VH-VL binders against NAD kinase (nadK). Designs and how they scored, part 2

Target 1, 268 residues: NAD kinase (nadK), of Syntrophomonas wolfei subsp. wolfei (q0aze0)
Amino acid sequence: MKIILVNNRFKENTEKKAQEIAGQLSALNVEVIIDNGLDEPYAGTVDFIMVLGGDGTMLRAARRYGQRAIPVLGVNMGTVGFLSNIEINELAEYLPLILREEYSLEARMMLEVAVFQQQSLLTRVFCLNELLLRSNSPRMLSFALEISGQKLEPYRGDGLIVSTTTGSTAYSLSAGGPIADPQLDAFIVTPVASHIINKRPLVVSPEREISLHLLEEREAIIGIDGQIKMDFGAENRVLIKRAPHPLLMVNLKAKPFFTSIDRSLQRQ
Below, E stands for the ipSAE of ESMFold2; O stands for the ipSAE of OpenDDE; V2 stands for 0.75 times the mean of E and O plus 0.25 times the DockQ between their complexes.

## First folded at step 1 (VH-VL)

Design Bb1 (framework fv_bermekimab; at its last look DockQ between E and O 0.01; V2 from the best seeds 0.00; counts 0 for: pae E 16.8 > 2, placed apart)
Fold by OpenDDE, look of step 2:
Structure Bb1 (fold): chain C 268 residues (1-268), chain A 123 residues (1-123), chain B 107 residues (1-107)
Amino acid sequence: as target 1 above (268 residues)
Amino acid sequence: QVQLVESGGGVVQPGRSLRLSCTASGFTFSSYGMHWVRQAPGKGLEWVAVISYDGSNKYYAESVKGRFTISRDNSKNILFLQMDSLRLEDTAVYYCAKVRYFWSGYTGAFDIWGQGTLVTFSS
Amino acid sequence: DIQMTQSPSSVSASVGDRVTITCRASQGISSWLAWYQQKPGKAPKLLIYAASSLQSGVPSRFSGSGSGSDFTLTISSLQPEDFATYYCQQANSFPYTFGGGTKVEHK
């Protein structure tokens, strides 16, 4: 078996723990690759991905490896979040199950985000939570939203979020979006401080495509999962669709979403 | 050939200091965690200390904590054990041991051992 | 600390005999257990790692089994060169600890 340990070298002292776990796994004749985010993603074949840290680390892991259809386990290291399945102190207990591949998988829809400069592709990214378009100044943006070729009325406001159901409990929630069942595949389109006060979020079929572009000669920014940032101008377009592969999240123990969500949200 | 060679052992007085060395050859020393294990005459094996491949992490047995210091020089392929405030109970053959897998941090079984170096005390 | 209880402390056997040594951990250590052979005046030699994985170069007559807290080293047919002291070691957590050892002697 070959396992990637994903950690953040600069946060939560996860580097030390990753090394310890790597040693333990190696002692069990498991090949281990440590990914702390400083290098390019490992290109070789692997059987399992273990994410050490919080939701942010999981999001990074999903962007780096999610398209490869590899089981991904979130191991929480003392942070509050929605994307971890077990605690770090439980790893020893569940490790035999991992090695024997005795776990269930939950498929989570991801976004495919393509950013264009006119007709040229600038970047293509898969992400687990959301794409954010927002103003780079205190002034509102004017932008066009198209869903499957249908042009909606121009949006005016600070920005717009296109989120997965997984991302519904992330920035979309803070912006007034609905909480979605992670077992449901859908886009959630949530306005950010719209000029129209009662502008409602949209729940959109995963079969549709979403397009965004600016209607003015101003600069904006695109954010992906709150970690990637790029400039966005009048000559740019973003196309969002369902990723061809879901993220396969490992379930080693029951973690009911709706019973835990109240607890998690009350603590934030 | 893969080899570890300990040196620095000898006869010492209680309360004195001694520095052991372990020279590695035949493998990429900087890629492996290293351990010290000791064995009193006629007794079993006792784990002493560990240092990660890059020296960033160290752990000690309670019996030597505060007195012994493990370190390494990866540029010279040498592992060290600085022993201060030595006690009669520290009498033992001291082995350096290599962890089995590279990039393992500092944990695992030991596949390569040195021949050991003896530390004893004079009255 | 994790205590490793090894038994028996000694065993007398003849060439060709089946020899079994047990090691019990005071708490669960999954499969993070190694077995070593040590001959007089020599350093320990790794035989088994991860409770049941045979180290390269070790004869197939040696085997390890167990998980959790109970482990066994078996020599299926004892050979003249196998008379030695054997130790188990947990690699689950620091401080690492060894069993008390089992001396296999000639009957």
Scores: ipSAE 0.000, ipTM 0.499, lowest interface PAE 14.1, mean pLDDT 91
Fold by ESMFold2, look of step 2:
Structure Bb1 (fold): chain C 268 residues (1-268), chain A 123 residues (1-123), chain B 107 residues (1-107)
Amino acid sequence: as target 1 above (268 residues)
Amino acid sequence: QVQLVESGGGVVQPGRSLRLSCTASGFTFSSYGMHWVRQAPGKGLEWVAVISYDGSNKYYAESVKGRFTISRDNSKNILFLQMDSLRLEDTAVYYCAKVRYFWSGYTGAFDIWGQGTLVTFSS
Amino acid sequence: DIQMTQSPSSVSASVGDRVTITCRASQGISSWLAWYQQKPGKAPKLLIYAASSLQSGVPSRFSGSGSGSDFTLTISSLQPEDFATYYCQQANSFPYTFGGGTKVEHK
């Protein structure tokens, strides 16, 4: 059995705990690859991914490994969030179940984001929460949104968020979007400080393709999961669609989403 | 000026050992995973091995596993390939290569290659 | 291991021709595919990364397309310096693997 153990060496002191857990797994003849975020994603075959930390660490794991159809378990290290399943002090109890593969999986939709400069693809990334387009100057953006080739009336405002249902409790919520059941597959399109008052949040079929580009030259930024940023200008276009594979989240312990919403949001 | 320069190739007898070196300049060597790729004369490209930026993770092609060892010295900006138990099938030009976009979510495309060092056998 | 199959193995073409080269992966690799050009006695040169992204300094007559398991490299108007061997390479999983190559030759 081979496991990737994902941590963030600069947050919650997870590096030391990761080494301790790797030692425990090695004693059980489990091969462990540690991914602390400082190197290339491991490209070899693995059976399971364990994420030590909060939602931010899970977001990075999803971007690195989410398209590989490998079970991913979130282990909370003290920060309340939406993406962990068990607490670190429960890991020893659940480890036998992990090794015997006695758990269920919950699929979470991801975005595939392709950013172009003129005719050329600059990058293609996958994300779990959202893409944010926003102004990087005091001036508002004027931009076009297309959904499956259908051009909506131009937007004017600070920007736009395209999120998954999992991302509905992140930046989309702060911008006025709805909380969505993460079991649903959908895009949630949330304007940021729109001057066009009838531009309400949209809930869109996951089978649609969403395209964004600026209508005037402005300094703008594309943000991915709040963790990756790139400059975005009038020469750029972004295409967003459902990623080929969902993130496969491990469920060992029931975590009722609806009754925990307020508690989880207070810590985010 | 980004550059990779291989050395240590030559003519050797089967069953012997060689150590290849690759000296890097013009970029932050310690930030990148490094690879070896080989090409037999008149043939296609074959990936050989990779080492992570800090040396903690290594992976090998099955054809060389157990015989070759990849390593690096980040203080000197040098990548190594220790080749033991050499076989005639290892005859090739050996390239070191740097991946593109360490943190972009797309990895494994080699944007910088050395000019290669030839390993061949006396007959 | 993911096998990469290139087609055709060789192409005879003239300056100005449109040339297409295909590459098929034995399993899905998303967009983790690169294209290289190699001239005799030289190291490979990266043309396309991430299936369709043009490497800096590569002429716009080169383009890549595809996702999943089927990929295409296109040279829209062949130039004299484009006679070379072309390779695809997957980076989805170890071992990274290359196609067998496509030699583009002067007619």
Scores: ipSAE 0.000, ipTM 0.413, lowest interface PAE 16.8, mean pLDDT 85
Fold by ESMFold2-Fast, scan of step 1:
Structure Bb1 (fold): chain C 268 residues (1-268), chain A 123 residues (1-123), chain B 107 residues (1-107)
Amino acid sequence: as target 1 above (268 residues)
Amino acid sequence: QVQLVESGGGVVQPGRSLRLSCTASGFTFSSYGMHWVRQAPGKGLEWVAVISYDGSNKYYAESVKGRFTISRDNSKNILFLQMDSLRLEDTAVYYCAKVRYFWSGYTGAFDIWGQGTLVTFSS
Amino acid sequence: DIQMTQSPSSVSASVGDRVTITCRASQGISSWLAWYQQKPGKAPKLLIYAASSLQSGVPSRFSGSGSGSDFTLTISSLQPEDFATYYCQQANSFPYTFGGGTKVEHK
C-alpha cells in the first residue's frame, strides 16, 4: 500500500508530525509519500491520501488529487472544520480500518474552472468549495452571467460566487446563500453585494455550464477556494462546469452535517 | 549541470525599487519551491523568502515583509524578487536557492545555490 | 523565530586536526538541521542535511550529529581545502534561520 500524507509546511510543527506518522506507517509496511505543499503534486499512483490539517489543507489536497478517484481522509490537527472526519489523537484507533479498507466513501462534487483570454485557454483548475469573482478596488463590477447559453440581465455589484454544495457553508453562506446538503449535486450562484435589488441566489443543475465575463474594464480577481487568485479583466472569460470526478471522502465515524452546521451558526 | 543564475543586482538609491531574477536550468523548475537568501558584506546568511512550486504560497522574513514580493514564471523558469522601499540594511549578495527534497521526506536543506547578485547603494 | 547559536565564532587549526563546531537551537527542531561550507566569494555548499546525512560528493571526514536542540559538525582530519566558514541552518519552521558562522582559519 502506498499513501500520500498531505500537510502544510507553512504551519509550525506539522512537518514533524507528518514524519512521525510516516515512520509509523512505514513500520506497518506502508510506502509513504509526503506532500507538504511546497513542491508539485506527486505524479505516481497511490492507494490512499491522508490529509493532516484543517479545512484549508483539505481544499489544497482536493485541488491537487481530487480528480484521481483515490480515497481521501481528513485528519484534524487543530481548528474545527467541516472537511475532516477524525481527530489526530484518534488516528491510531482507526489505522487498522484504513489498512483493511473497512470504511465508506462519500462523493463530493467539484468544480472545473477554465479561464480564457479571448479564445485561448489560460488555465484549468479544479476546486471543492467555490469560484469567487470580486472587485479588486473600491469600484463595483458590471458583469455578464450566462447559464447553459441563457444570458441573464447584467449584474452590478462587488462580485459573484459559484459554489458546490460542499462550499455552501463557506463564502456563499457569508454572502447570503443557502445551506445545502453536501450529498446533493448542484451549483449555488450567490451575488456579492449586488446593486440590483432583485438579484437572488440561484440553485441550478450541476449539468449546467456557467460563463462569466466583465462588461467594462475593471480591476477584478477570480478566487478559487480562497487559495488561488488570478487577475480577471474584460478580455477574460471563465467557464465553470461540474468536474469529471467527485472527491471521494473517507468516512470512518459518523459526522452529522446538519447538527454540525447548526452548532457552528449558534456559535457566531 | 543543474544551475541557478541570479541577475538584476546593482547600485541603487535608498527608497528606490529593484527587481532580481533567477534563471533555473538542468532540473524541472516548475516542480519545486524556491527561496531567496542574502548575505551582507562580511556577515552571515539571512533567509529572505520562499514561494511554492505554483506560486500560491509565500512566506517572508519580518525584515522584508511588506517591502519585498517573491514571484515566479514557470513558463520561463525564472524566479523573481521585487524589492521596494530599499534601505541601506538591504545591502547584500542575494542568492536564489532550491531545497533538497525527496518524496520520502522534506529536509529543508539548500542543495542548489546560485552564484549571487550584489545589491549596494550609492551616495 | 528560532535562534541558532554557533560556537566557536572562529577556530585556529592545522592540517590533520580534528575540528568540532556546535550549533544550539533556541527550541526543539528535531533533526531539521543542515550544515554548509562557504569559501570567500563563493555561494554556500551543502555538507550535511537532516542533522547527520552526508550530501553526495562530500568527503567522509565530515560528519554531523545531534537532535532536538544541540548539534555538532565534525571534521575528523582537516585538509587544506577545509579552511572556510561553516554555517548551521534550521528548517523546522519559517522563517528558516542560520547560525552566525564559524571561521576555520590557519594556525
Scores: ipSAE 0.379, ipTM 0.716, lowest interface PAE 3.1, mean pLDDT 89
ESMFold2 (binder alone), look of step 2: mean pLDDT 92; pTM 0.947

Design Bb2 (from Bb1 with heavy chain K98R V99S R100P Y101K F102Y W103Y S104W Y106S T107G G108R A109Y I112Y; framework fv_bermekimab; at its last look DockQ between E and O 0.67; V2 from the best seeds 0.00; counts 0 for: pae E 3.1 > 2)
Fold by ESMFold2-Fast, scan of step 1:
Structure Bb2 (fold): chain C 268 residues (1-268), chain A 123 residues (1-123), chain B 107 residues (1-107)
Amino acid sequence: as target 1 above (268 residues)
Amino acid sequence: QVQLVESGGGVVQPGRSLRLSCTASGFTFSSYGMHWVRQAPGKGLEWVAVISYDGSNKYYAESVKGRFTISRDNSKNILFLQMDSLRLEDTAVYYCARSPKYYWGSGRYFDYWGQGTLVTFSS
Amino acid sequence: DIQMTQSPSSVSASVGDRVTITCRASQGISSWLAWYQQKPGKAPKLLIYAASSLQSGVPSRFSGSGSGSDFTLTISSLQPEDFATYYCQQANSFPYTFGGGTKVEHK
């Protein structure tokens, strides 16, 4: 068995835990490939991906490996997180189940984001939570939103979020979007500080194609999962659609999404 | 054949700036984390900075933090070190170095080094 | 920062001798230690990584041992091309730090 162990070399303490877990896996004759964020994604065939860290590390793993139909397990370092399934101190208990493939998989939709300059593709990226279009200056943006060929009235404000259901509890929530069951497939389109009073969040079919472009030259950025930033100008267009493959998340124990989010909202 | 070639070193006055370059060939540059390591004349090695394969993550030694900026241009296979507010203590041969990937020690060791470029001071 | 102390700073040896160089870390670094060889006017060359793993192409007379904070590089039978300066490097945490170096020179 070959496992990719994903951690973040640039975050203290997660590296120490990654060292311990890599040693445990090697002692069990598991071939370990290390992805600590320094090098590009591993291109070879692997059987399993184990993510050590918080939700941020899981988001990176999803962008790098989510389209390959490989089981991905989130192992939390001690914060709740929405993308982890087990805690680091539980790994020894569950490791025999992992090695025997005695677990279930939950499919989570991903976004496919394609950024163009005129007709030329500049980049194509996948993400688990959201794309954020936002102003990079005090000036508000004027931009066009088109959903499956339907042109909406222009938006004026600080930006827009196009989110998966998994991303409903991330930036979309902070911007006033709904909390969505992550087992549903849908896009959630949430305005950021709209200057147009009646612009509401939209919940649309994952079969829809969403496009965005600026109506005026402004300093703007595209953010992917809060981790990747790209300049975005009036010469650019972004196309967003459902990614070809969902992220396959490993379930070793029941994780109560609704009670977890309810507690988070009540405890503030 | 992996090759790293540094350039941009020279004689500089204290307080001025220099930009070092490292041109990579013989491997897929955009796939690897890259480092700068320096060595003062007659002294040992000092690690300076690292940059991830895509440029999104960086780390610096305390002695250079806030003064040096590591960057890369993957389309041209070039690694940069922008050195601002230079001090006499920055006198050294500067090496760029590659860390190996996809094994136990990924990102931790330096399997290929350039020949180095000398940064020294006048007046 | 983790301080790396090498001993000795220099050693005089003859071809065929066994040479031992030690490296101490100021705190535990597990097995995250490498050894490099540097010849005058040249860039360093990786010899050993992860305390005891021999880099591809490096002769088997080189070996590394140790864990935690105490490490040793051994050259079992010194060859003419082995006269050089050797450095240890901790790879446990940023910033990475090197030992002061050990010069292996002719008797």
Scores: ipSAE 0.471, ipTM 0.738, lowest interface PAE 2.2, mean pLDDT 89
Fold by ESMFold2, look of step 2:
Structure Bb2 (fold): chain C 268 residues (1-268), chain A 123 residues (1-123), chain B 107 residues (1-107)
Amino acid sequence: as target 1 above (268 residues)
Amino acid sequence: QVQLVESGGGVVQPGRSLRLSCTASGFTFSSYGMHWVRQAPGKGLEWVAVISYDGSNKYYAESVKGRFTISRDNSKNILFLQMDSLRLEDTAVYYCARSPKYYWGSGRYFDYWGQGTLVTFSS
Amino acid sequence: DIQMTQSPSSVSASVGDRVTITCRASQGISSWLAWYQQKPGKAPKLLIYAASSLQSGVPSRFSGSGSGSDFTLTISSLQPEDFATYYCQQANSFPYTFGGGTKVEHK
């Protein structure tokens, strides 16, 4: 068996534990590929992905590997979050089940984000939590939102968030969006400091296509999962769809979402 | 086959700025994190900075933090070091360096180095 | 920051001699240590990684040992091309730091 062991050398100190785990896996004849964030994602075939760290490390793993139909296990390293399944001190207990592939999978919808300049595709990226459109100047944005060809009245304000249900507890929540059950597939569209009365958050079918573009020349930013940033101007347009494949999260231990909301948000 | 070639060094005055470049060939540059390491003439080695393969993460030695900026242009296979507010203690040969990827050696050990570019000061 | 102390700062030796260089870390670094060789006017060359693993193309007369905070580079039988300066480097955590160097000189 070959696995990818994901940690983040730049933001959290998981190095010692990652070394211990890799040694244990190697002793069991498991080939381990290290993804510490420095190098390009591993392109070869693997059977399993183990993420050591908090939600931020899982977001990076999801963007890198989420479309590859590989089971992904979140292992909590002491920081409470929404995306881990087991604690690091439980790993030895669950390792036999991992090796025998005796676990269930929970699908989490991802966004496919395509950014254009005029008619040309600039980039395509996948994200687990959200796309943020925001102003990159003191001036507000005027922008158009279209949902499956249906043009809404123009938005004016600081920006807009398009999130998954998984992302409902991230920036969307801070901007006034609802907490959503991550087992649902939906877009949550949340205005950021809107100057237009009655622009409320929308919950949108995952079958819809969402389009955003600016209505006047302004400097704006597209943010992806709070970790990728792209310049966005009047020459650009972004299309957002449900990604072709969900993130396949490994479920070894029941993690009660609703009873953990306050605890997880307090510790974020 | 793997080659790293630094350029942009020279003689400058304190407080001025200088931009170093490192041109990479013989490997897929955009797949690797990259480092700068420097060595004052007749002295030992000092690690300076690292940048991730896509430029999204950077880390600096305390001696240069806030004054130096590491960056990369993956379309041209070039690593950069922008050096602002230069001090006499920045006198060194500057090397770009690569490490193996995907294993525990990733980002830890420098198996390929350029030949370096010298930064010095005049009175 | 983790300080790396090399000793000796220089050694005078003849071809055929056994040369031993030591490196001490100010904190435990497990086995995350590399040794480099540098000749005048040239970039460093990786000899040993992970404390004891020999880099490809490096002669077997070079060996490394140690774990934790105390490490040793040994050249079992010095050759003419081995007169150079040797550096250790901890790779445990950023910022990576190097020892002060050990110059191996012809007696």
Scores: ipSAE 0.445, ipTM 0.749, lowest interface PAE 3.1, mean pLDDT 89
Fold by OpenDDE, look of step 2:
Structure Bb2 (fold): chain C 268 residues (1-268), chain A 123 residues (1-123), chain B 107 residues (1-107)
Amino acid sequence: as target 1 above (268 residues)
Amino acid sequence: QVQLVESGGGVVQPGRSLRLSCTASGFTFSSYGMHWVRQAPGKGLEWVAVISYDGSNKYYAESVKGRFTISRDNSKNILFLQMDSLRLEDTAVYYCARSPKYYWGSGRYFDYWGQGTLVTFSS
Amino acid sequence: DIQMTQSPSSVSASVGDRVTITCRASQGISSWLAWYQQKPGKAPKLLIYAASSLQSGVPSRFSGSGSGSDFTLTISSLQPEDFATYYCQQANSFPYTFGGGTKVEHK
C-alpha cells in the first residue's frame, strides 16, 4: 500500500505529526509520501490520501489529487470545519480499517474551471468549493453570466460565486447563499453585494455550463477556493463545468451533516 | 547536469534596491521548489526565502519580510530575489538552492546550490 | 524560532580519526534535520537528510543519528578531503535555521 500524507507546515503543527504518522505507517510496510505543497504533486500511483489539518488543507489536496480516483480522508487537527471525517487522536483506532480498505466512500462533485484569454486557454483547475469573481477596486463590476447559452441580465456588484454543494458552507454561505446537502450535485451561483438588493442565488443543474466575462475595461480577480488568485480582465472569460471525476471522500466515522452544521453555525 | 548560476550581486548603498537572479539548467525547473540562502562573510548560513514550484506559495525569514520578494519565471528557468530597503546587515553571499523531491522531505532540504553572488555596501 | 546549537565550534583532527559533531534543537524537530559540508569559497553540499539518510553520492563514512532535539554527525574515518565546515539545519518549521557550524581542521 502507498499513502500520501498532505499537510500544511505552517498550520496546526502538522509537520511533526505527518512524520510521526509516516513512521508508524512505514513500520507497517506502507509506503509513504509527505506532500507539503512546495513540490509538484506526486505523479505515481497511490492507494490512499490522508489530509492532516483543516478544510484549507483538504481543498489543496483536492486540487492536487482530486482528478485521480483516490480515496481521500480528512483528519482534523483541532480546527473547525466540514471536510474532516475523524480526529487525529482517532487515527490509531481507524488505521486497521484503512489498511484493509474497509471504509465507505462519498463522492463530492468538483468544479472544472477554465480561464481563457481570447481563444487561448490560460489555466484549467479542479476545485472542491468555489470560483469567485470579484472587483479589484472599491467600484462595482459589470459582468455577463451565461448558463448553458442562456444570457442573463448583466450583473452589477462586487462579484459572483459559483460553488459546489460542498462549498455551500464556505464563502457562498457568507455571501447569503443557501446551505446545500453535500450528497446533492449542483452549482450554486451566489451574488456578492449585488446592486440589486434582492438578487437571489441560483441552484443550477450540474449538467449545465456557466460562463463569465466582464462588460467593461476593469480589473477583476478570479479566486479559487480562497487560495488561488489570478488577474481577470475584459479580454478574459471563465468557463465552469462539473469536473469529470468527483472527489472520493473516505467515510470511516458517521458525521451527520445537518447536525454538524447547526453546531458550527452556533459557534460563529 | 544540474546547474544553478546566481547573478545581480554588487556594491550598493543602504536603502537602495537590488535584484538577484538565478538561472537553472539540467532539470525541470518548474517542478521544484526553490530557496534563497545567504551567508555573511566569515559567518554561518541563514535561510532567506522559499517559493513553490508554481509560485503559488512564498515564505520569508522575519529579517527580510516586507523588504524582499521571491519570484520565478518558469518559462525562462529563472529564480529572482527582489531586495528593497537594503541594510548593512544584508551583506552576504546569496545562494539559490533547489529542494529535492524526497518522499519524506519535499521542499525541506537543499540538494543543489549555486556558487553564490556577493552583495556588499559602500560607505 | 527554533535555535540550533552546534558543538564543538571547531575540532582538530588527523586523517583516520573518528569525528563527532552534535546539534541540539531548542525544541523537538522529530527527524527533520540535515547536515551540510562547506569548503572555503564553495557552496554547501548536502550530506545527510531526515537525520540519518545519506544523500546520493556521499561516502558511507558519513552517518547521521538522533531524533527529537539531539542529533549527531559522525565521520568514521576522516579523509583529507573532509577538512571543512559542517552545518546542521532544521527543516521542521519556518523559518528554517542552521547551526553555528563546526570547523574540522588539521591537528
Scores: ipSAE 0.038, ipTM 0.620, lowest interface PAE 2.9, mean pLDDT 91
ESMFold2 (binder alone), look of step 2: mean pLDDT 92; pTM 0.939
ESMFold2-Fast, scan of step 4: ipSAE 0.461; ipTM 0.739

